# Designs tried in a protein design chat: VH-VL binders against s5sc42. Part 1

Every score and structure here is a prediction.

Target 1, 176 residues: s5sc42
Amino acid sequence: MTVDALSNADNQDLRDNFIANRFLSHEAKLLDQRRFTEWLDLLDDEIRYIVPLRLMALDFDREVRADSFHINDGKVNLKVRAKRSSVSSGWGETPPSRTLRLVGSVMTDRIDQEGVLEVESAVIIYRQRAAIGQGDVLAFRRTDWLRIDGGTVKLLKRVALLTDASLATPNLAIFL
Structure headers, positions and changes below count from the first letter of each chain, unless a header shows other numbers; antibody chains are not in Kabat numbers.
F, E and O stand for the ipSAE by ESMFold2-Fast, ESMFold2 and OpenDDE, each averaged over both directions (binder to target, target to binder). V2 = 0.75 x the mean of E and O + 0.25 x the DockQ between their complexes.
[cut] marks letters that were taken out.

## First folded at step 1 (VH-VL)

Design a1 (framework fv_alextatug)
Fold by ESMFold2-Fast, scan of step 1:
Structure a1 (fold): chain C 176 residues (1-176), chain A 125 residues (1-125), chain B 110 residues (1-110)
Amino acid sequence: as target 1 above (176 residues)
Amino acid sequence: EVQLVESGGALVKPGGSLRLSCAASGFTFSNAWMSWVRQAPGKGLEWVGRIKSKTDGGTTDYAAPVKGRFTISRDDSKSTLYLQMNSLKTEDTAVYYCTTDLYYDFWSGYYMDVWGKGTTVTVSS
Amino acid sequence: QSVLTQPPSASGTPGQRVTISCSGSSSNIGSNYVSWYQQLPGTAPKLLIYSNNQRPSGVPDRFSGSKSGTSASLAISGLRSEDEADYYCAAWDDSLSGPVFGGGTKLTVL
């Protein structure tokens, strides 16, 4: 790495980084607190939320296929998931999982698409399922595209690549 | 390549017992929730029961027709799923499939992802 | 019989679009996601659609799913001879605490 590569930032680069960090931190808080209505308001109407499948045969040795997904949702599907998460059901988890999200290693880059900021991050989610004493940890890298339109910032696209995912992934019961 | 291979199907008399096995390969078996689904000759699919991963409690659930007679178990060291069938009835005659189950998270729903080729159980006098 | 209701048969000609319906109740399709399975003659079932409308890797985009209220539908566009199979819908049933299947639809390509 050169000093120029590490320190070459204009006012816009600094602002973009700050906006991205604030947005992702605020989102993590909303998700941890199960404030799903407010979380949905952070999402662009054209949101695409993608969690790709890993190649099962190699037990984490190769990248996922571009046309294979655990999740591939638009805003309508995410609203349904959020509503389901907010209502007690005889099916699924009771009580809901408790989570704590740590978002770090945030890097931003402008792209050719007007008004869109590309954001890479590393995420750790601590999750305690139901009333069991032991929690588990999900760790993954995430790429987000934030649409900045006037004074509004919305999540336009998310791709979360689970580090230790397999075909038979454990019950997540959470948004990533 | 994910593969499930069932074995143990046989002709058994009513009241008899039989154990089916499902050998898994190509994925991390210990993380998987697994089900048994059966299909009577010329009929549709019927869920038999499931077993969760040990991390998710290792609990089992059964459809009403088999509850109390069938037991599902797993041996993660051998990547093998079992179905112990006791007090067999003629209506248990079917091809038995093992499946890997996704209950990825509660919004994704419950579905059977990968299916084995099946093993045939015939209960007849 | 089966908990979910499907027509026992459906047919179409190559290149046409066919749809297969699946009807349930508030305790299954009305509250839960729908999956579809394809069973080619002499073979085991294969997952075709999950979470109402999602396709696993390897399933062509001419297969699509939808859900409205207590009913779901599988659509097959550009019908091909290799699509001759039995198709099953499935959903979790809250009252039974387990997944339930439709009776199956035998699709014939004329």
Scores: ipSAE 0.000, ipTM 0.475, lowest interface PAE 13.8, mean pLDDT 80

Design a10 (framework fv_alextatug)
Fold by ESMFold2-Fast, scan of step 1:
Structure a10 (fold): chain C 176 residues (1-176), chain A 129 residues (1-129), chain B 110 residues (1-110)
Amino acid sequence: as target 1 above (176 residues)
Amino acid sequence: EVQLVESGGALVKPGGSLRLSCAASGFTFSDAWMSWVRQAPGKGLEWVGRIKSKTDGGTTDYAAPVKGRFTISRDDSKSTLYLQMNSLKTEDTAVYYCTTDTYYYGSGSFEPYYYMDVWGKGTTVTVSS
Amino acid sequence: QSVLTQPPSASGTPGQRVTISCSGSSSNIGSNYVSWYQQLPGTAPKLLIYSNNQRPSGVPDRFSGSKSGTSASLAISGLRSEDEADYYCAAWDDSLSGPVFGGGTKLTVL
């Protein structure tokens, strides 16, 4: 990499990175505080929420298969998940997990789709189930596409790439 | 040289069974997801089904018209793809092609890519009394 | 009935430009990249365009692809008699969990 490549950012690049960081930080807070109705308001009606199934591979940077999933949800499915997470009914986690999200390594880029900003980040979620008294950590890379339209920013698409080879879709009981 | 060669096409009666083979060479077959596509005489292309690499779970998917009757399998040691066709109907009469199946998210790609890069020459299946 | 809609035929004269349309929905073309296949008489289909507008090695630049919303187009400039073939569009369909094809367009060079 050259110094110019690392420092050559125009005003739009700076603004985009600022918007992305604030959006993702605000979202993390809402999810950690279990404010799911407000979180759903951040999602575009056409949201695609994807967690691909990952098998161990030698080339980590290789492009992700698009037809193998832990999760492949639209807005309706996410509303159902949010309701399950908000109300104790024997669905999902009992008791609910307490979480802390750290979002970093944020990189932004405009794509050929008008009004859409691509955002790459690295995320760590600390999760604690109170009844067990012990926490665990989920770590993953995430690519988000934000729709910026008339001063409004919505999450249009999310692809979360888990760092380990997990086949347990039913065990993924929290939002990434 | 990258190539796919289908074989096993034949004339069979309705209700019969047939197994097609597709021999692959010139690329790492074990990493590839593979599909079958058919074309009835004078008609368009119709996807039949696919199989993932063993590394990606080795699972299969089928188009509605063949689900429950056709089975796709692979033998990576022989670099060969198979299509087992059971309970054949006259509507299954077609040229059957095997293809490589490419489907992924690229960096900077808002939408996933899907295309069939390599195609075989086809093998003809005729279901007739 | 094909899931993607193409005109059944198209025609042009040598040297002219012809465009073949492909219409779909939000679950296929609207959410996934489009590919195009050329099938010369008596031969297997050949990948002509992938990722909406990319050409494989060996495909002349007079073939180009584009996509807008739920529709895609294949443009062929400088038509030659050798372009007389059937052309198929294709895209992954999220609702069907598989690829879908257009009905095909028979291109005649007049």
Scores: ipSAE 0.000, ipTM 0.540, lowest interface PAE 11.2, mean pLDDT 82

Design a2 (framework fv_alextatug)
Fold by ESMFold2-Fast, scan of step 1:
Structure a2 (fold): chain C 176 residues (1-176), chain A 126 residues (1-126), chain B 110 residues (1-110)
Amino acid sequence: as target 1 above (176 residues)
Amino acid sequence: EVQLVESGGALVKPGGSLRLSCAASGFTFSNAWMSWVRQAPGKGLEWVGRIKSKTDGGTTDYAAPVKGRFTISRDDSKSTLYLQMNSLKTEDTAVYYCTTEGYDILTGYSYYMDVWGKGTTVTVSS
Amino acid sequence: QSVLTQPPSASGTPGQRVTISCSGSSSNIGSNYVSWYQQLPGTAPKLLIYRNNQRPSGVPDRFSGSKSGTSASLAISGLRSEDEADYYCAAWDDSLSGVVFGGGTKLTVL
């Protein structure tokens, strides 16, 4: 990799990276704080939220099956899950799970669709379910498509590729 | 580092047969979809065919000019791709390239040729 | 004869922007992603652009791709002498159940 390649960002590239980082950081904060109504406002009405099935393999480019999913949700599905997560009695733990999302390795690229920005990131979610105790960690690479329309930025599509091998039942108690 | 090395190119007479090999390294060959692309002297690129991974059914697809005469196969234990060429014609004269097919999580297999070998030359002449 | 149509040649001067067109139909470019390949004299082709506009690692950002309807375009900005090469577009064709290539464009830097 050359210095020219790493520094050959025009003003558009710098602005795109800034927008993406701020959007994803804001989203992470909302999810960690369980502000699901505000989080839903960040989602495009045409959102597709996808977690593919990842099989055990050594070749990362060939591990994923395009026709198999843990999760393949639209806006209605996400609204239902968010409402369930926001109910304090019967549907959630008391106290609620504590999470911390770290979003890094952010790279952006414009695609062949007007007003859409493709964003790659690496995400680690730390989750502690009990009031006191050891947490667990979920790690994944994520590709997001952000729709930029006028002064508004919305999440149009998300694909989260889990680091762990395939699971029988994904846990939807937290959003990725 | 991903590498593909083709071999087996030779001078053969019309109506003859030849088998090309492609040795793969630097990736898990058994999961990859593989293709052959050829280029006649001074001419453009022409797709020959592809083979899917065993996990995805191990099926093959061929371009019309070679269908029924050429067979693509793989030996995952040897990380090797093969092209069996039968009933060779003068118009089969070309450099033959082995390629991996690109996979994208958004689109799946997008039919683009990701990694290319350096090619092996087949000449069909009387 | 190629299924996708490219101009047989294109030319430019150093530092200028050159575009290479690729025209197809609804069964290929109109329905599927376009990739582009660069072939320097005496070498194997190299992937330059995939999924219409994506660059693999090592390809400079002065190379870009676009697609509109049944046509695609490769743009090369800041043209350099080392860009002299043959350029090919490709796409899957639904009616042929196979990949089709353009006839290639020989780029000359004058």
Scores: ipSAE 0.000, ipTM 0.467, lowest interface PAE 15.0, mean pLDDT 80

Design a3 (framework fv_alextatug)
Fold by ESMFold2-Fast, scan of step 1:
Structure a3 (fold): chain C 176 residues (1-176), chain A 126 residues (1-126), chain B 110 residues (1-110)
Amino acid sequence: as target 1 above (176 residues)
Amino acid sequence: EVQLVESGGALVKPGGSLRLSCAASGFTFSNAWMSWVRQAPGKGLEWVGRIKSKTDGGTTDYAAPVKGRFTISRDDSKSTLYLQMNSLKTEDTAVYYCTTDSGYSYGFEDYYMDVWGKGTTVTVSS
Amino acid sequence: QSVLTQPPSASGTPGQRVTISCSGSSSNIGSNYVSWYQQLPGTAPKLLIYDNNQRPSGVPDRFSGSKSGTSASLAISGLRSEDEADYYCAAWDDSLSGYVFGGGTKLTVL
């Protein structure tokens, strides 16, 4: 890595990274606080939300292909999932699982699609199932595409790749 | 290692009552949501009802055909699930299965029945 | 009467791919995960697929599930004689506040 490569960030790069970090941090807060109606409002009407099923590999290969999906949802499917989560928490029973999301290693790049910002991040979700007191950690790399249109930023597409296929099949009852 | 064993099935006259038991082993019963599913001779599966863990409220849900007649309960100290059947009808004739239910899973209620017992037969006839 | 609609029968020969459909509505399959159960003759049902497309430990990868809108499908690749069984789909129904099952599909391996 050269000094020129490390210092070759202009004001647009800095702004893009700030926008991405703020958006993802705000989203994480909404999901952790179970504010699903507000979270849905962050999603573009054309959202594609994808969690591929990943084949186990011993090598760290950058070319990962999926033959099937854990999740492959559009806006309507996500509204349905969010409704289920809201209804469960509203029944006056033991609350659903608690989560804490940490989003880091955020890198941004503008692509040739007008008004779209590509964002790579590393995400860790701490999960505690309601009532049993146990916690676990889900870690993954995520690529997001944010549509910036005027003063509005919406999540247009998300692809979350599980870090290791050798991990037990994740419970995909939570949003990644 | 996880096992469910149903018992209590019998021949009962219409209008009668019967209590089924399901003995659980190999897992922490007190954390599990439990369901009952039945199957009439030569017919398909029909869900009867479920009970949540006491920690998750211990509430019950029932299918319309049994609502008001059947009651699901649990005894965590004995790792046993019960189905109290009252006002039995001929259409209640079936094999009754005990199942574990998925319960709450990381952010919302999940919906599937994981482990199944071998079933106990209830016959309602004159 | 079953709430979810499955074909009453399906058939295939060893090595073939067979699919079994399951149709519902917005209150069940459209809103909630789908599970599938295999019932071998004379035995209790066994969970085969949960959360639309997940396999429990011990279920081979030749069994797969999928869901689109208010419909779901079970696919069995590399069909074997021991797959001859009744297959049931199920989902929670929000309007009924309970699980609903399909009528079952009797799979015959010819």
Scores: ipSAE 0.000, ipTM 0.488, lowest interface PAE 16.2, mean pLDDT 81

Design a4 (framework fv_alextatug)
Fold by ESMFold2-Fast, scan of step 1:
Order: structure tokens, then sequence, then C-alpha cells
Structure a4 (fold): chain C 176 residues (1-176), chain A 127 residues (1-127), chain B 110 residues (1-110)
């Protein structure tokens, strides 16, 4: 990588990185604080929330398809999951988990689709549940597409790629 | 060990009423979420409804085919679950099972599944 | 009709590996955990797999579950005559606000 490639940030690059970092930080805070109604307002009506089956899993399970997903949700499904995750409602009446999300290694790029910003990040979620005792860690790489329409920024698409080292099972009840 | 024993199944005419009971033992019934699941002769399983523990609100949920006709209740002092069935139809003919519902596993994730099942009680609705 | 789709039958010989599929949609398997139940002839169903791939105590390790997209699969390795039973998958359905079952698969061991 050249010095020029690392240092030639124009005003748009600076602005995009600032917007992405603030959006993802704000989202992490909402999710950690279980403010799901406000979190849903950050999502585009056409949101696609995808947690695909990892490439390593495909190497060992020949029956797994390339188009397979752990999660493939639109906004309606996310609203239902958010309601179910509320304290003292839905089928999940266990004490809620306490989470801390750390979002880092943020890189942004504009793509051919006008008004869409592609954002790559690394995420660590620390989760602590009273019933289990000490917490666990989930670490993954994430690609987000943010729709910027004048004064509004919405999450249009999310793809979270889980790591083998941090995931004992793909069926997590928390938002990534 | 956890045990569930259903009773109350009978032959009833269409439009009639029937109350089923499920006696629980071997666990703290008052903390448990409970469901009813039915199975028509030679057919598959169909969820009927559930009731949460009183600590979690004691609320009930029902499948569309029985909503408004069936009522689930519990008596924690007797460790007993009930299903009150009104306005019975021939389509309600089935073996009725009670189950304990798990909404939390030991890993801290929130699955939803029916952990322990009773042996069932038969309800026949015919003229 | 069942909401989740399973083949009505499956068969195998002792020692063989058999898989039973369960197909759903984004509102059920695509977004929620899958459980599997075994029903031996004339008996009540028994929990076999929960949380997609977990076994309760007492279930042999030759039973395993998996989930990919809107489909799930139950695998039985080292098939034995005592595995002859009906197998049902289940998952919560967001659109119906309740759990839904597959139609069941009758496994015959020859």
Amino acid sequence: as target 1 above (176 residues)
Amino acid sequence: EVQLVESGGALVKPGGSLRLSCAASGFTFSDAWMSWVRQAPGKGLEWVGRIKSKTDGGTTDYAAPVKGRFTISRDDSKSTLYLQMNSLKTEDTAVYYCTTDQYYDSSGYLPYYMDVWGKGTTVTVSS
Amino acid sequence: QSVLTQPPSASGTPGQRVTISCSGSSSNIGSNYVSWYQQLPGTAPKLLIYSNNQRPSGVPDRFSGSKSGTSASLAISGLRSEDEADYYCAAWDDSLSGPVFGGGTKLTVL
C-alpha cells in the first residue's frame, strides 16, 4: 500500500467516515440499551439483514447451499424479533442479557448505486446474562450499506460474517 | 424426574364443552411456561396455545383455529394446567398433550421448544 | 395442512445415514430456532433436538441437526431399528405469532 493511498483523503472521504462512525456508534448504543423502537427507525423500509452460513461450514457440509443463511430478515421480521426481545413480553421472558458492542476498523467506500455508502467494520459484542453468570464474546466482520438521502441516513443492508472462534452455535437471540 | 399426566378426554357432541387437566410433578410448576399441543388421528402435531408463569405475567396465547373457543389456565397450588374447550367442532378431535416450554437454555440463548411432553388424553367430537 | 414441509416418508437400513429435511420460510425457520421431535409408535412425542443443533441429555450423538437459510435437516447416523418413528420439525413463526410444526416424516428401518 502507498503513502498516497493512505493519506489522500478528500472531503467526501472524511465526511463519509464521520457519518459511518457516528451512525454505527449510535446504533450500538441503542441496541445495548434495548431501545428497539428507536433502532427500528434507523432501518430503511427495504432493509435486508443477513447472517450467511460461513464458507468453512460449506467445506465440511456438502449439503449446505451457497445461498443459505442463518438469518435473512426484512423489516417486518426485525420488528417481530425486536418486540419478542422486549422485557416481560413474547415467548422469551428470561432476564435480558446485558451487552456492550465495540465497533472498529471502519472503512467506507461509495459504490455505483447513488446515495449508498458501503461500510466495513469489525464488531465485538460482550454479553452477560445473570442466569448463566460470566459473559461471552461474539466477534465478527460486518458489511453495511447506508442509504444517504439528503438529510436522512438509514441502514439499507447488513451482512454479518461470524467467526468460528467466537461462535459455539449460529442461533443467537441478539441483534448483530 | 419431570412428569406430566393429562386427563379429561371424552366423547362429546359438536357444540359441546370439555375441560382437560394436566398434572405436573418433579419440577417447580409455578416457574414453568406450559403449552397444549394436539394430534388428530393419523395426522401431525398442531400447537393449541400456551400460558406463561404468573411471575412472567400469566398471559395466554392461542393458535388461530381455537382462539375465542379455548381457554388455558393454571392452578399453581395444585401444579395443574387446564384447557377449557367450548363450541367443540369435529375438527377438534385429537389426542391432546401438555408440554413444558423452554424459552431459555443453559448457554444463555433464547430458544423456544417443548421440553417435556405428557402421554396425552383423547378427545373425540362426533354425533 | 402443515406450515413446514417435510417428506412424508424416509427409509434406510441398519448402519446407514439418513437425513430428514424441513423447509419453511423467512418468517419461521429463516429467522428462528428449529427443534425436532421423535414419536415412537403409540407414544407421545419426545424432544430430540433443540436450538437447531443441540441435544438434550439422553439423546445419542448419532442424532444431529442443522439449519441453512429457510431449511433445516435432521441427520441420523448408524441407523438402528429402534429409530423407526415419526419425526417432526418445529419453529416459531413470526407472522402467526406461535410455533408451527412440519407434517412429519415416517422413518422405516428395514
Scores: ipSAE 0.000, ipTM 0.463, lowest interface PAE 16.5, mean pLDDT 80

Design a5 (framework fv_alextatug)
Fold by ESMFold2-Fast, scan of step 1:
Structure a5 (fold): chain C 176 residues (1-176), chain A 124 residues (1-124), chain B 110 residues (1-110)
Amino acid sequence: as target 1 above (176 residues)
Amino acid sequence: EVQLVESGGALVKPGGSLRLSCAASGFTFSNAWMSWVRQAPGKGLEWVGRIKSKTDGGTTDYAAPVKGRFTISRDDSKSTLYLQMNSLKTEDTAVYYCTTGEWLLPDYYYMDVWGKGTTVTVSS
Amino acid sequence: QSVLTQPPSASGTPGQRVTISCSGSSSNIGSNYVSWYQQLPGTAPKLLIYRNNQRPSGVPDRFSGSKSGTSASLAISGLRSEDEADYYCAAWDDSLSGVVFGGGTKLTVL
């Protein structure tokens, strides 16, 4: 990389990166705090939420299959998942999972459609289910398309590429 | 195996119309962004336009020389891409290629797979 | 005329390294990914490089891409006679809302 390549940004690029970082940071907080109704309001009605299957291969392009998914959801599916996740525990029931989302390595590109912004990021989710004990970690790279329309920003499409390759469909109980 | 097969190329008079087809196989067509690229005899490549998947809005974009005259459409039930060309000019004479990109990890401005092309000649 | 500028020709001998340049502006190469295409005589173009420097499956590592500011380059190492072809760069152009191509470079292996 050259300095020119790293610094070749106009005012729109700077604003786009700021908008993307603020959106993803806000979303992460909502999900960590289990504020799913507010999180759903961030999603475009045409949202596509995709977690593809990743197989072991020498070439990255061979590891991701276009026709195979862990998750391939639209808005209705996500509302159902959110409702299940929002069920409150009564006395004596297992408490909800505690999570911390770290979103970084954010890069933005303007795309051809007016008001659509492509965002790449790296995400780690730390999750602890028991009150005592070790948490687990899920790591992935994520590509998001944000629709910016009339002053509002909505998540239009998400593709999350899990770092670990899997030959089976995992049970992904949390939102990525 | 991903395959694209263009058809419909013909000799047409200036002002005429022609519809090109591109039959796709070996991948989930409905998820793919599709483009048309042309090449005039002995000249370089020129992008004509593209259409996004329904999932991504199904919108179209066109190069300035064809905007208003050409229309790109798709029939996902038939895995077929179309280019409707109206008000043809001699400058539209070219081999027309159908191309696809990777929708799952989309880079909407690269052309992954190309067909062999179909020839359109606009001449009186 | 092509929006992106490439030299019309390039040449090399077997085993050598050849670099093909592609120059644009802030609205295309400067803000968007670059892809490269190889067109053998009488055939359809083939994707060589996408996202500036990524190779699709089946393209040997002798082919590499790079981008710096508003310019990109394609490098071919260990040049072979089979590499004789026309090479094109391409990028999305924000001001035109479309893909723009370079004029193409005819590579001759001497």
Scores: ipSAE 0.000, ipTM 0.504, lowest interface PAE 11.2, mean pLDDT 81

Design a6 (framework fv_alextatug)
Fold by ESMFold2-Fast, scan of step 1:
Structure a6 (fold): chain C 176 residues (1-176), chain A 124 residues (1-124), chain B 110 residues (1-110)
Amino acid sequence: as target 1 above (176 residues)
Amino acid sequence: EVQLVESGGALVKPGGSLRLSCAASGFTFSNAWMSWVRQAPGKGLEWVGRIKSKTDGGTTDYAAPVKGRFTISRDDSKSTLYLQMNSLKTEDTAVYYCTTDFGELSYYYYMDVWGKGTTVTVSS
Amino acid sequence: QSVLTQPPSASGTPGQRVTISCSGSSSNIGSNYVSWYQQLPGTAPKLLIYDNNQRPSGVPDRFSGSKSGTSASLAISGLRSEDEADYYCAAWDDSLSGYVFGGGTKLTVL
């Protein structure tokens, strides 16, 4: 790539990338701190949250099955999932898994839909269970669509593609 | 606080019918998938069937031993789950639990909260 | 008869680590998420582990789950007398279009 190709973004492209980075960084912090009510406020009422099923296959095109999903949630489903993460089942108090989200490789592009920004990123989530001391890592590529309307930014759609296709059952108990 | 209270358990003769109820409180019932699980005296857990939320199609699934004899239904206006049991057999004798379930697809499915159960005895 | 296979019993002493196995097939554990349930004597079952290795709020971190191929395991570290209970694994079965349980394992704390 040339220096001019990498540096000649217009003012809107620079602003969009800054907005996307700040939004995704703020979201990651809310999720890591389990501030789910505030996180839900970042979601558009028409949110679509999708994690496609990714299986190893002989044909590469079949690795991601369009008609199969680990998660395919609207806002109502996400509210229910968030509440379940907060409700005691009668076991008493036990700290939840600790998480640290790193969001990088952020690329933005405006699409034909008015006021919608398409955002690609790479995400790593480190999960540590309190007593075990050893954490695990979930790594994936993610595409987000942010609706920018009257100074307000909301997550309209998310598609998270799990990187490890050999993973038998990814841990989907956490928000991606 | 999420609570599930089963009722309707009774002694019935083989070939008889019985309807169980599960009263739900402390959550938005209309959004929840619900199931029935049974446990015969001194035996293990056996899944009976489930009903999805209206938003997820409101469809039902049943275990082979009860398919065609049992029907699961829900009344979202009353926050109540039902199990209609027909053509009862002695092997249907069990404690019946209702559960609030989590699931998007069948392979992503678990039972979150359980009731205390209601006892059904089928004997001559 | 249960579709998933568990040992009928397991035992340990306080402070010990105990592991309970659960064996299935490609149509259940091999392709779907595993959950575990604890049933204390005379009580209803409670969710202990979901999505192979996740704990609900309120479940002690002494309980952990794992899955490899068509088998799953529940590990209980720092065993306590109050852990004496029946433990059940479960998973959706694609061929049966239904949820299946293991036969249960009675854990005795000696």
Scores: ipSAE 0.000, ipTM 0.461, lowest interface PAE 16.3, mean pLDDT 80

Design a7 (framework fv_alextatug)
Fold by ESMFold2-Fast, scan of step 1:
Structure a7 (fold): chain C 176 residues (1-176), chain A 126 residues (1-126), chain B 110 residues (1-110)
Amino acid sequence: as target 1 above (176 residues)
Amino acid sequence: EVQLVESGGALVKPGGSLRLSCAASGFTFSYAWMSWVRQAPGKGLEWVGRIKSKTDGGTTDYAAPVKGRFTISRDDSKSTLYLQMNSLKTEDTAVYYCTRDYGDYFLSGYYYMDVWGKGTTVTVSS
Amino acid sequence: QSVLTQPPSASGTPGQRVTISCSGSSSNIGSNYVSWYQQLPGTAPKLLIYSNNQRPSGVPDRFSGSKSGTSASLAISGLRSEDEADYYCAAWDDSLSGPVFGGGTKLTVL
């Protein structure tokens, strides 16, 4: 790659990447702080939140099943999850996990759909469950579609593809 | 291929004990939640109990009919699930299946068993 | 006695559509997701539907699930002789803190 190629971006590319980075960083902070009502306000009413099933396999194409999901939620389902996470009584985390999200490797592209920005990122979540006394790390790549309309930015779609080809992921007690 | 293979089924007298094993392969067993489900001859499915992964607390839950008599355990180094059955009753006669479970802490009702073993038969009779 | 109620039998002819019902309460189907399992004669159960209406890889699209209130339904379109099996619904029960099954429906393809 040349310096000119790496530094020669139009004004829109720079703005898009800046907007995406700030949006995802702000979202990460809200989720880490368990500010779920504010997080829900970042979601488009037509949000699709997808975490596909990834199983152990030698063939990469077979590790991800398009017709199987850990999560395949719309906004109503995400509101239910957020409410359960907030009150945390019954079959849930007790105490709630402490998390720290690191979002990086952000790349943006505008797509054919007017006002929609496609964002790819890599995410690491450090999660500590007090009852166990030790933390774990969840790493994944994520593709987001942000709707930019009239000065507002909303998450329209998320696909989180887990790097852990493991069944422990179905028991995740956190938003990705 | 993801597989579960049960073993240890036998004929046992009432009041006796038996230990079932379930050998897992084709996935990272240490992270999976596992259950036992039984089926009496000509009857329907009945959940027996489950064990969470060590990383998720390693806790066990049991259906009321077996609570206090059955114990579920796991050996992650051998990718093996166990069911220790004590104080066996004639109504415990069934084919015992081990299952790999999917659950969600956020949404407690998001629960299903995606892989089942072929079963091992336990007969409790005099 | 099963916690979820299914008809003990159902029947259909090849090519037709059959629906199997599953009825529960607010503590199970009314609050939680439904899964369905197919058990062919002499075999172990197999996951057919999860999360009310999702199919695992390898399950034909002629199988579909739905849920309304405290009830769920499994629909089988284009019925085939190999669909002859026992079908079980299941859901988490909040009051029992565990999954509960329906009594099973024996489907006969005539």
Scores: ipSAE 0.000, ipTM 0.492, lowest interface PAE 13.6, mean pLDDT 80

